# Designs tried in a protein design chat: VH-VL binders against q8ixk2r445to577. Part 9

Target 1, 133 residues: q8ixk2r445to577
Amino acid sequence: FFGMLQNKGLTDYCFDYNPPDENQIVGHQVILYLCHGMGQNQFFEYTSQKEIRYNTHQPEGCIAVEAGMDTLIMHLCEETAPENQKFILQEDGSLFHEQSKKCVQAARKESSDSFVPLLRDCTNSDHQKWFFK
Key: E = the ipSAE of ESMFold2; O = the ipSAE of OpenDDE; V2 = 0.75 times the mean of E and O plus 0.25 times the DockQ between their complexes.

## First folded at step 1 (VH-VL)

Design z07 (framework fv_zigakibart; at its last look DockQ between E and O 0.04; V2 from the best seeds 0.00; counts 0 for: pae E 14.5 > 2, placed apart)
Fold by ESMFold2, look of step 2:
Structure z07 (fold): chain C 133 residues (1-133), chain A 120 residues (1-120), chain B 107 residues (1-107)
Amino acid sequence: as target 1 above (133 residues)
Amino acid sequence: QVQLVQSGAEVKKPGASVKVSCKASGYTFTSYWMHWVRQAPGQGLEWMGYINPSGGSTKYNEKFKGKATMTSDTSASTAYMELSSLRSDDTAVYYCARGGYSYGWYFDYWGQGTTVTVSS
Amino acid sequence: DIVMTQSPSTLSASVGDRVTITCKASQSISSYVAWYQQKPGKAPKLLISDASNLETGVPSRFSGSGSGTEFTLTISSLQPDDFATYFCQQSYSTPYTFGQGTKLEIK
């Protein structure tokens, strides 16, 4: 799949990545932002290796979750997808992170007016349902 | 300080319409969803739907689809809810409420309520 | 729709009493529950979010607990200001729904 990765519960919000330096795309957090379909910040690819790939820049980025964290951070893609970069997008829309056994949820960032995808215990909440548009 | 100030009470006849306003202050209006909740006399609370003022998108409780229309005016930091084809059982207090944060949605600030009375 | 069932519907108690109000969901909803206090003629006031998170400015005598299908609101030592109606609310899935309310009355 390729396109804007949108949340069902947080309507009109999409995965968004806007690195401060176009040549240094790793190490920053993925956010949720109003879907607009303009520029390169909201287009992601879900690959056969179960990666969520940010490939509008070179080198390509892959979404990862570092050990002990619940935030989605951009890493470089590798030839074989590391376990912390593997997500299962299920038919019901849930986005399951294999290594942590948790689901991606739309949430407000702590003490902030911004929205982010975070890992949380899996539920059937619409805030844990995602689709490409 | 966050405040939601609603328009005043309304008395309407059956078949009329009413538009309730909710003016927000003390926060970035487009960063939070605005919900509407009704409370009929002596009854509990019933969620009607929300509007995302940033995207303009809405979601309605199916019970109120076709009855309620939710809009917003970003330049005035104001949300609106219009009720059409009023009936006596639309008599209630209508609240606007701001959606909270964290991994669930709850209503952290409420307007004072607008009483809509529908009588012949 | 997820049905939230509160018990009791009415509760009589005295200042200083410990009070527990229960809310049961018709399906598992994790911890996506909030509790509100409402006094006559006033808007509801958020007390507890995420089942157990005490909101800023709410007295520490209020606490919440539970997960899955059963949730409780506890007031450890009632004060005169606490006599009101209390509602639980699920935010797991739309339509968001409230319990029918528990009226806490002075004995």
Scores: ipSAE 0.008, ipTM 0.595, lowest interface PAE 9.9, mean pLDDT 87
Fold by ESMFold2-Fast, scan of step 1:
Structure z07 (fold): chain C 133 residues (1-133), chain A 120 residues (1-120), chain B 107 residues (1-107)
Amino acid sequence: as target 1 above (133 residues)
Amino acid sequence: QVQLVQSGAEVKKPGASVKVSCKASGYTFTSYWMHWVRQAPGQGLEWMGYINPSGGSTKYNEKFKGKATMTSDTSASTAYMELSSLRSDDTAVYYCARGGYSYGWYFDYWGQGTTVTVSS
Amino acid sequence: DIVMTQSPSTLSASVGDRVTITCKASQSISSYVAWYQQKPGKAPKLLISDASNLETGVPSRFSGSGSGTEFTLTISSLQPDDFATYFCQQSYSTPYTFGQGTKLEIK
């Protein structure tokens, strides 16, 4: 699967990666932003290694969650995906992070009017359902 | 100061249509979704759907698909909800409500309501 | 559809009382619950979001709790301004649904 990864509950918002420094592509939090339909910073690929890959810039990034954290951060992709970069995209649209056993949820970032994907206990809510479009 | 000001009361005959407006002020209109909720006399609240004013995309309660149409005018900061083929059981107060979002939806500001009466 | 069942339908209380309103969801909905207060002839007003987050400007005597299928709204030390109808609402899955309401009346 590839394309713009949108939330079922937070309608019109897509996974978005827009780092402040164009020369520092990794290390920043993945956000949710209004879907623009043009790919670019909202274009992601779900790979056979269960990675959510960002290849709009080089080097390629892979979404990861660091131990004990709930935010999705862009890391460098590796030849063999490490466990913290593996997400199981289920048939029902849930995005299960294997290492933490939690699901990706759409949420408003505290202290701002921005939105982010983050890990929470798994539910069947619309807010944890994701689809490529 | 956030305000949602709705159009005035309407009295309609069965089979007619009605279009309710909701004018927003005090915030960036395109940064929040606008939900519509109705309340029949002496009854509870019923969610009808929402519109994202930024793109105009809508999501409806299946019960209102084909009956309610939600639109918005970003230049006027106004949302609209049109209800067609009115029946007596559409008699209700219709509210627009601004959709706040944290982990799910909640309605942080509401319009004053528009009473729609459908009678023969 | 997720059904939200509120109890009691009517509650009689006196100023200074602690009152509790319960809302039960027909399935587990995590914390996707909001609570509203509605006075006659007025629009609902948001009190609580995400089951327990008190909205700015709402008095601290209001509190929400619960997760999964059972949620409660508590008003400690009831004030005259609190006599109103209260509604719970789930946003877990569409269509978003409300409880039938609890009318809080003077005893």
Scores: ipSAE 0.513, ipTM 0.857, lowest interface PAE 2.1, mean pLDDT 91
Fold by OpenDDE, look of step 2:
Structure z07 (fold): chain C 133 residues (1-133), chain A 120 residues (1-120), chain B 107 residues (1-107)
Amino acid sequence: as target 1 above (133 residues)
Amino acid sequence: QVQLVQSGAEVKKPGASVKVSCKASGYTFTSYWMHWVRQAPGQGLEWMGYINPSGGSTKYNEKFKGKATMTSDTSASTAYMELSSLRSDDTAVYYCARGGYSYGWYFDYWGQGTTVTVSS
Amino acid sequence: DIVMTQSPSTLSASVGDRVTITCKASQSISSYVAWYQQKPGKAPKLLISDASNLETGVPSRFSGSGSGTEFTLTISSLQPDDFATYFCQQSYSTPYTFGQGTKLEIK
């Protein structure tokens, strides 16, 4: 699967990554932004290694969850996907993070009008449903 | 401060249409979704749907698909809801409500409501 | 659709009383519940979001609790201004639904 990763509940919002330096793509938080389908900042790929890959530049980035965090942070992809980069996009649309045993949910960033994907206890909420478009 | 000011009361005949307006102020109109909720006389609240003023995307309660049409005018910071093919059971107070969002939608500011009366 | 069942439908109480209103969801909805206060002829007013988050400007005598399928709104010491109708609402999934309301009356 590849393309824009869009939330069902928070309609018209997609995974978005726009690092300030295109030559240093790691270490920043993945956010949610209006789906626009322009450029590469909303283009993601779900791989056979259960990675969510950001293919804008080389080396490729992969979404990771750092220890103790509930945010999605861009790391470099590795030859073998590390545990903190493994997600299961289930048939029901839920995006499950294997290591944390939590699901990715669209949420509002605190003290902001912006939105972010956050790890939360898995529910059947539409806000935890995702699909590639 | 955030304010939502709705258009005045409407009296319509069955089969007619009505368009309710909701003018927003005190915040960035395009930064918040606008929801619509109705309340029939003596009844509870019923969520009708929402619109994202930024881009105009909408989501309707299935119950109101074909009944309600939500639009917005960003230049006027105004949301609109049109009700078509009005019936007596469409008689209600209709509210616009700004969508608050944390992990789901709630409604943090409300218009004063617009009474729509459908009567022969 | 998720059904939110409030209880009681009507509640009579006196100033100073501790009042609790319950809302039960037809399925588990985590903490995705909001509470509203509505006075006659007025729009609802948001009191609580996310089951327990007190909105800015809402008196501290209001509190929300619960998770899963059972939620409660509590007024620790009822004030004259608190007599109104209260609604719960699930923010879990569309269509968003409300409880049928609890009318809090003066005893």
Scores: ipSAE 0.698, ipTM 0.908, lowest interface PAE 1.1, mean pLDDT 95
ESMFold2 (binder alone), look of step 2: mean pLDDT 93; pTM 0.950
ESMFold2-Fast, scan of step 4: ipSAE 0.441; ipTM 0.839
ESMFold2, look of step 6: ipSAE 0.007; ipTM 0.532
ESMFold2 (binder alone), look of step 6: mean pLDDT 93; pTM 0.949
OpenDDE, look of step 6: ipSAE 0.015; ipTM 0.663

Design z08 (framework fv_zigakibart)
Fold by ESMFold2-Fast, scan of step 1:
Structure z08 (fold): chain C 133 residues (1-133), chain A 120 residues (1-120), chain B 107 residues (1-107)
Amino acid sequence: as target 1 above (133 residues)
Amino acid sequence: QVQLVQSGAEVKKPGASVKVSCKASGYTFTSYGMHWVRQAPGQGLEWMGYINPYSGNTKYNEKFKGKATMTSDTSASTAYMELSSLRSDDTAVYYCAKDRYSGSYYFDYWGQGTTVTVSS
Amino acid sequence: DIVMTQSPSTLSASVGDRVTITCKASQSIGSWVAWYQQKPGKAPKLLISKASSLESGVPSRFSGSGSGTEFTLTISSLQPDDFATYFCQQYNSYPWTFGQGTKLEIK
């Protein structure tokens, strides 16, 4: 799959990655922003290794979750995908993070007014369902 | 300053359709979602849905799916909300409202409201 | 849907009084509550967001508090200009829902 990764419950919100500069792609949080269909910041690739790649940047970035954290951050892609970079897109649209056994949910972070993708216990909520557009 | 100016009051017969406009000024129209909220006489506020003016994508409250259609004209900085197959219980004041932040879903500026009366 | 219930539905108070309006959510919504003031014949005006953050230009006598399922709006010293209906709104979960409103009447 390749395209804009959109939330079913928050229709019109897409995964978005806009690092401050090209040399600082690691450690920045992935956010949700109104889907615009222009520019490169909202285009991701879902790979056969279960990675979510941001391939509009060189070197390519891969979404990861660090141990004990609930935020999705950008790391450099590795030749063999580490477990913290693996997400299973399930039949019901859930995006399951293998290492933590949690699902990606569109949620407000307590420290901000904006929606972000966060790891939460898996539920059947539409806020946890995603699709490529 | 931010202003949202809505079209004037409408009186319609049951079965008719009505289209309410909301003209935005004082901010970048395509940068914020435009929401529609109704208030029936003597009652509370009910969120109907919104449109992303940049993409044209919409999201409706389930109660209004198939009843309301939201559109926008970016060149005119105007949002529209059309109600079809009007019934007496559609009598209400309809407001357009601007997202406080992109995707915040709470509203810093509101239109003055458009009264829609459905009467035989 | 998350149901937002306000109490009281109508409140009568005197100028100078401390008044408190409560808003309860049917399930936990974090701090994702906004409060609005609506005067007769006018559109609502945003007062508070994120349960406790005052909007610019809103008088300091207004304050909000709460998290989870119980939220309050307080006016520390009621003024004549505060005659209005107040609404809470949750913005945690779709669909976004409002309380039924509390009508504040100055005695």
Scores: ipSAE 0.013, ipTM 0.657, lowest interface PAE 8.0, mean pLDDT 87

Design z09 (framework fv_zigakibart)
Fold by ESMFold2-Fast, scan of step 1:
Structure z09 (fold): chain C 133 residues (1-133), chain A 122 residues (1-122), chain B 107 residues (1-107)
Amino acid sequence: as target 1 above (133 residues)
Amino acid sequence: QVQLVQSGAEVKKPGASVKVSCKASGYTFTTYAMHWVRQAPGQGLEWMGYINPNSGGTKYNEKFKGKATMTSDTSASTAYMELSSLRSDDTAVYYCARVYGDYVRYYYMDVWGQGTTVTVSS
Amino acid sequence: DIVMTQSPSTLSASVGDRVTITCKASQSISSYVAWYQQKPGKAPKLLISGASSLESGVPSRFSGSGSGTEFTLTISSLQPDDFATYFCQQYNSYPRTFGQGTKLEIK
């Protein structure tokens, strides 16, 4: 699968990675932004190794969640995907992060009108359902 | 020149359905949401909902859930709004309007179609 | 739903007059208000966004102000072309809602 990764509940928002410094493509939080269809910062690949890859720049980035954290951060992809970079895209559209036993949910950022994907306890909420466009 | 051109006036019988089109030109169709607004004769404006033409995602005003269906055809740069099970109180002018969205929200309606008059009568 | 209430519903004025239309929101909506002008038989036209930002091509005699729950549209020197119905609209929350409209008529 590849394309724009869109939320079912937050219907017009897609995974977006737009780092403030183009010379440093890793270390920043993945956000949710209005789907624009241009690909670019919203174009992701779900791989057979259960990675969510950002292929717009080289070297490729892979979404990860550090132990004890709930935010999705861009890391460098590795030859063998580490556990913190593995997400199971389930038949119902949920993205299950097996290392943490949590699901990716579209959520409002605490002090702003911005939205971000965060790890939350798994529910049947449409805010936890994702699909490639 | 940004322009939204809507389909022509329709006269329908109660129980019928009607599909109004809104053809966009002068901008990249998928980069703006398309909202639909209704105005009954001599009345104010009523927001019906919107469609994001890029994603196909929709949001409806609760009053129009199950009544209105919004779709789009990106290859034709055209948005559609279909009303089912028409009643006399659906008689109104239906407008499409372009809405910019960003990181925070969809904003205001900066460009409007000319309107499509739908009359429901026996 | 956020209710937008305009006052007055009808306003009679003469060319050259200063006119003010008020719009009140039932809840705080920051500055997420737009004003539209509608002439008979025509689609609404955006005049002002973000409570006070004048749309390109709109005459400078139009101005908007306010934040939170009370907003105003002012026409400093009314021209013949300004006789129309004016609507405020909030874009803070869904559903988007409009005021009931203010009809500006020739006195």
Scores: ipSAE 0.000, ipTM 0.565, lowest interface PAE 14.2, mean pLDDT 88

Design z10 (framework fv_zigakibart)
Fold by ESMFold2-Fast, scan of step 1:
Structure z10 (fold): chain C 133 residues (1-133), chain A 124 residues (1-124), chain B 107 residues (1-107)
Amino acid sequence: as target 1 above (133 residues)
Amino acid sequence: QVQLVQSGAEVKKPGASVKVSCKASGYTFTSYYMHWVRQAPGQGLEWMGYINPRGGSTKYNEKFKGKATMTSDTSASTAYMELSSLRSDDTAVYYCARDHYYGSGSWYYGMDVWGQGTTVTVSS
Amino acid sequence: DIVMTQSPSTLSASVGDRVTITCKASQDISNYVAWYQQKPGKAPKLLISAASSLQSGVPSRFSGSGSGTEFTLTISSLQPDDFATYFCQQYNSYPYTFGQGTKLEIK
């Protein structure tokens, strides 16, 4: 699977990654932004190693969640995917983070008007359902 | 002034169809989803579904699939809900109501403007 | 379907009272709850969205709180204009569902 990763509940928003510095792709939070259908900063690849790759930049970035955190951040992809970079896109559209046993949910960022994906206890909420467009 | 104005009351026989209209004014019609909600006499509110007037995509409550048809006319700023094969238990007040989409944030969902309601009575 | 259960079904109160209406969801719905006021013969009026966000033009005596499965609507100092039926609604998942309503009447 590849393309724009769109939320079923927050229907016009997609995974988006636009770091302030084009020369450093790691360490920043993945956000949700209006789906524009043009790929670029919204183009992700779901791999056979259960990674969500941001491969429009070199070196390639992979979405990860650090221990004890609930935010999705961009890390460098490894030759062998570490557990914190593994997500299972389930049959029902849930995006399950194996290491934490949590699901990715569309949520409002507390200190701003923007939206972000966060790890939350898994529910049947449409805000936890994702699909590639 | 933002307003939704619905068509007048209807009395129908079982088996007939009815088409309720909802005319929007005072805002950009294609910037808001239009929901349909019914209320049987003395009962609570029941969500039927919505239409996105931008492109005409719809989402139905499974209970109303094949029974209700939602459409919209952008040039007239009017939404429609047609109910087919009417039964006595379809007797209700039918409301249209708008909510936000695209850039306004689904996070701040709420049906903030409602039509006055259309009473549909199904009797033999 | 997510079932929304309101309590009480009927509440009697006096002007000036602090009243609280509770709404319980059959499963976690985060903060995707709206509250509506409906007077006889009228369409519902949106009071609160996202569990706690007060709508423009709604008096500040109304407030909402809660997350997960338990939500409350509070009127801090009841006014004569507040006697009505109140409904909670979840918009976390389809189909959207309403509570059965709480009728607030004069004591």
Scores: ipSAE 0.005, ipTM 0.538, lowest interface PAE 14.0, mean pLDDT 84

Design z11 (framework fv_zigakibart)
Fold by ESMFold2-Fast, scan of step 1:
Structure z11 (fold): chain C 133 residues (1-133), chain A 121 residues (1-121), chain B 107 residues (1-107)
Amino acid sequence: as target 1 above (133 residues)
Amino acid sequence: QVQLVQSGAEVKKPGASVKVSCKASGYTFTGYYMHWVRQAPGQGLEWMGYINPNSGGTKYNEKFKGKATMTSDTSASTAYMELSSLRSDDTAVYYCATGRYYYGSGSFDYWGQGTTVTVSS
Amino acid sequence: DIVMTQSPSTLSASVGDRVTITCKASQSIYSWVAWYQQKPGKAPKLLISKASSLESGVPSRFSGSGSGTEFTLTISSLQPDDFATYFCQQYDSYSYTFGQGTKLEIK
C-alpha cells in the first residue's frame, strides 16, 4: 500500500511529516494534518516488512515508537526492520504496533490543539482506523 | 469577532421537515467543522454530527442518520441542518457550534443562539 | 459510544461556598473533557477544555481536574452569577457525548 494514510474517525486528517529542517529528516514527531491530496509530506508506503516509510526525502525515514513513549517518531529505515518500526495494518483498519501491543489512535496533542497519532490500548474506535487513500 | 446566527423558531406538524440555518461570520468559514447539537426540553445535550464546509463531507451520530441532513453554502458562509419525518420527540432547541482548532475541534468555544423546533399536531 | 455520567444531578449551595461536580466516562478519555455552563434560554458557554485548561474570560474561581475516567469541576467561591446548569463533554472519540447535566441552585 502507498499513498496518504487517512483516519476514519478524524475525517480529513492524514499522517503528515514536516520536519523543521529538511537537512535533518529524523527525530521529530509525526503529526496529523488536513489531507491535501498532493502527496509530499503526507505520502507514505506500507512495506512487506510492516514499516510505514516516508519516501519524500532522502534518506528514507521509517515511523517508530521509542521505549516508554506513545508518540510516533521518524527514524532512519534499517536494512532489517527493528520491532519498534513494525505496524500491522489489519482488515478493520487498525494499525497494531507489534512491540507494544497497542494501536495507533488519532488524538489531540497534550500541549496544544493540534492532532497527532498516539499509541493507545486497542479499542473498536473509528479514531484507531486508518486507510490509504 | 466570531458570530454564529441561527434562523428563527419553527412550529411544524408531524411528518413535515424543517431546515435550520446557521450563518457564520468573523472567521474563515471553510477552515472549521460546523457541528450540530440538540437539546430536548429540560434535557441534556446530544451531538448530532458535523459538516466540513470546505469539502461538504459529513459525520453523523448514528442516532441521527437518515433523520438529519447537513449541508453548507460557502458563498453565504451558512450551514444548514434539515430534519425529515418530524415526530413529537424531535421537539428541541438545535444549536450550531464550532471549536477554535481547525477540522475536528471537539470543545466548542462558539455557539449559535439556538433554534427552537416544536413539533405538534 | 462513550457514556458520560455526572453527579450530582442537582446541587444546592450558597454564595461563597466551594462546590464540586463530578463526571465519569465509561472508558478512558485521557484529558479530552470540556465543561460548559448553561443559563436558561441561552446557549452553553465553554468554561474549561482539556480537563483543566481555563478558557479566556472565565473567572479563576472555576477549575477543572482529572484524567482517564474521572473528572471534576470546582467553583472555589460561588457567586450569584454561577447558578446555572453545568455539562461535561468528552471529545476523545466520535460520537461526542455529554453528561446529563448538574443543576446548581440557590439553597
Scores: ipSAE 0.006, ipTM 0.559, lowest interface PAE 13.3, mean pLDDT 85

## First folded at step 4 (VH-VL)

Design g01 (framework fv_recaticimab)
Fold by ESMFold2-Fast, scan of step 4:
Structure g01 (fold): chain C 133 residues (1-133), chain A 120 residues (1-120), chain B 112 residues (1-112)
Amino acid sequence: as target 1 above (133 residues)
Amino acid sequence: QVQLVQSGAEVKKPGASVKVSCKASGYTFTSYWMHWVRQAPGQGLEWMGYINPSGGSTKYHQNFKDRVTMTRDTSISTAYMELSRLRSDDTAVYYCARGGYSYGWYFDYWGQGTTVTVSS
Amino acid sequence: DIVMSQSPSSLSASVGDRVTITCKSSQSVLYSSNNKNYLAWYQQKPGKSPKLLIYWASTRESGVPDRFSGSGSGTDFTLTISSLQPEDFATYYCQQYYSTPTFGQGTKLEIK
């Protein structure tokens, strides 16, 4: 699967990566933003290694969660996907982060009026269900 | 000293195919996307598509999607653009161009261009 | 596709002049998430390939003289050459990369 990774509950929002420093593509938080259908910063690929790749930029980035954190951040893709970069896209649309045993949920970013994907205990909420469009 | 060196001029008949090459040097070939842009005589620039040299994935503009094929050979750092079923209005200079470093498809280095003339 | 319109189509100027070229997009190329305009400017001399001058509407590419500046936001953009030099006579193109890349039709800067 590849395309815009859209939330079922927060229906107009997609995974988006566009950090403020144009010369530093890695290390910033993945956000949710209004789906625009124009690719680029909202174009992701789900791979057979269970990675969510940001292929719009070179070198390619892979979404990861650091130990003890609940935010999704951009790292460089590794030759073999490390555990913190593996997400299982389940049949019901949930994105299960293997290392933490938690699910990706659409949530409002604290101290901002924007939205972000965060790791939360898995529920059957539509805010935890994702699909490629 | 980034360089993109393209193959020489081509003269083709309507209905034929043309394959243009673009050899990259001075940087890691697989670290930047390669785009193709054409320019008809006296006209502006038209984006045709790109190839990611690392995985070989491509995206073509809707206007060219059924006639264009982009490939690469990483062993010789060369990208290729083949346009089939040529028409007289495909007469243009064809450029390869490297994708910008961050975020967007702006083009920081360009090949010298390959003139393709389609005439009967 | 986003349509890019440049004006004027041609402009005559003398060395030392201040030159202004404008570019309009059919829809906004400002991304609110990062507050950046997805707009670039290129210079093309006869028989040569285009050369990147400006990206993100106002950021000069490395090696581009500071007499070149870009400004504007959203749908209206300007390229300014503050003191025209002999090597600046060329055709200039704007390009958006907010969506599938599209270019303006070009502005030819000619010797007066």
Scores: ipSAE 0.006, ipTM 0.556, lowest interface PAE 12.2, mean pLDDT 85

Design g02 (framework fv_recaticimab)
Fold by ESMFold2-Fast, scan of step 4:
Structure g02 (fold): chain C 133 residues (1-133), chain A 120 residues (1-120), chain B 112 residues (1-112)
Amino acid sequence: as target 1 above (133 residues)
Amino acid sequence: QVQLVQSGAEVKKPGASVKVSCKASGYTFTSYWMHWVRQAPGQGLEWMGYINPSGGSTKYHQNFKDRVTMTRDTSISTAYMELSRLRSDDTAVYYCARGGYSYGWYFDYWGQGTTVTVSS
Amino acid sequence: DIVMSQSPSSLSASVGDRVTITCKSSQSVLYSSNNKNYLAWYQQKPGKSPKLLIYWASTRESGVPDRFSGSGSGTDFTLTISSLQPEDFATYYCQQSYSTYTFGQGTKLEIK
């Protein structure tokens, strides 16, 4: 699958990656932003290795979760996907992070009107359900 | 409990190569990036690059890109930094350092350093 | 590369003094999305490896004495040592990780 990864509960919001510096595309947090329908910084690919790839810049970035963290960050893609970069997109729309046994949830960033994807205990909430558009 | 132990001092001729090792213990080796930083005598710290021990991917600073190779052996939790075509101004103490969390936003543990002297 | 400039290059102070070291970056190291400054401070004693003191501009690393504090945002940062101790003789470095990694040139602190 490929396209804009949109939240079912937070219906106007999509995965978005806008790194602060084009020469440093890795290590920064993936955010949620209003879906603009133009791809670009909201265009992601879900691969057969269960990666969520960001192919807008080279080298290619892959979404990962750091040990002990609940935020999604951009890492460098590997020839064989490491466990921290594997997400199972389940039939019900849940995005399950295999290594942590947690689900990706659309959540409000503390003290702001901004939203971010975070790892949370899996529930049947629409805020944990995602689809490619 | 975290330790990074580096190989011993090296003396090399200009044009030679040097390979420094960094053995990690006390944590999961593949969960944290390993950075390499050098320090010439009386000078400050200079970042050279990093390796992600999980997949082996690397990023090198432009100044070293054509001469440095970073590798690792996960079976013995050891990272390596090889610098080729040595010049006298490569004389420095070379450090390995663990990136905080997996990315390396900061360097929380450092090896003891390996002195490399390049002279004719 | 982002250039990091420290001042002063060196200073001498007495035990018990309050010491301030400044670090300036050539561009902002504040990432607006997470509101974090990608700025760390290290201490290096003669003949020893650097030691992390502070990360995220103001968060003290575990085990670091509370006399060390960091402040600032964007391009201007300060490391403060209140009530200087004899073991604080060292060179101090700031470091950015906003765009790759660069260090300041260092500030050498000599205790009288």
Scores: ipSAE 0.007, ipTM 0.561, lowest interface PAE 12.6, mean pLDDT 85

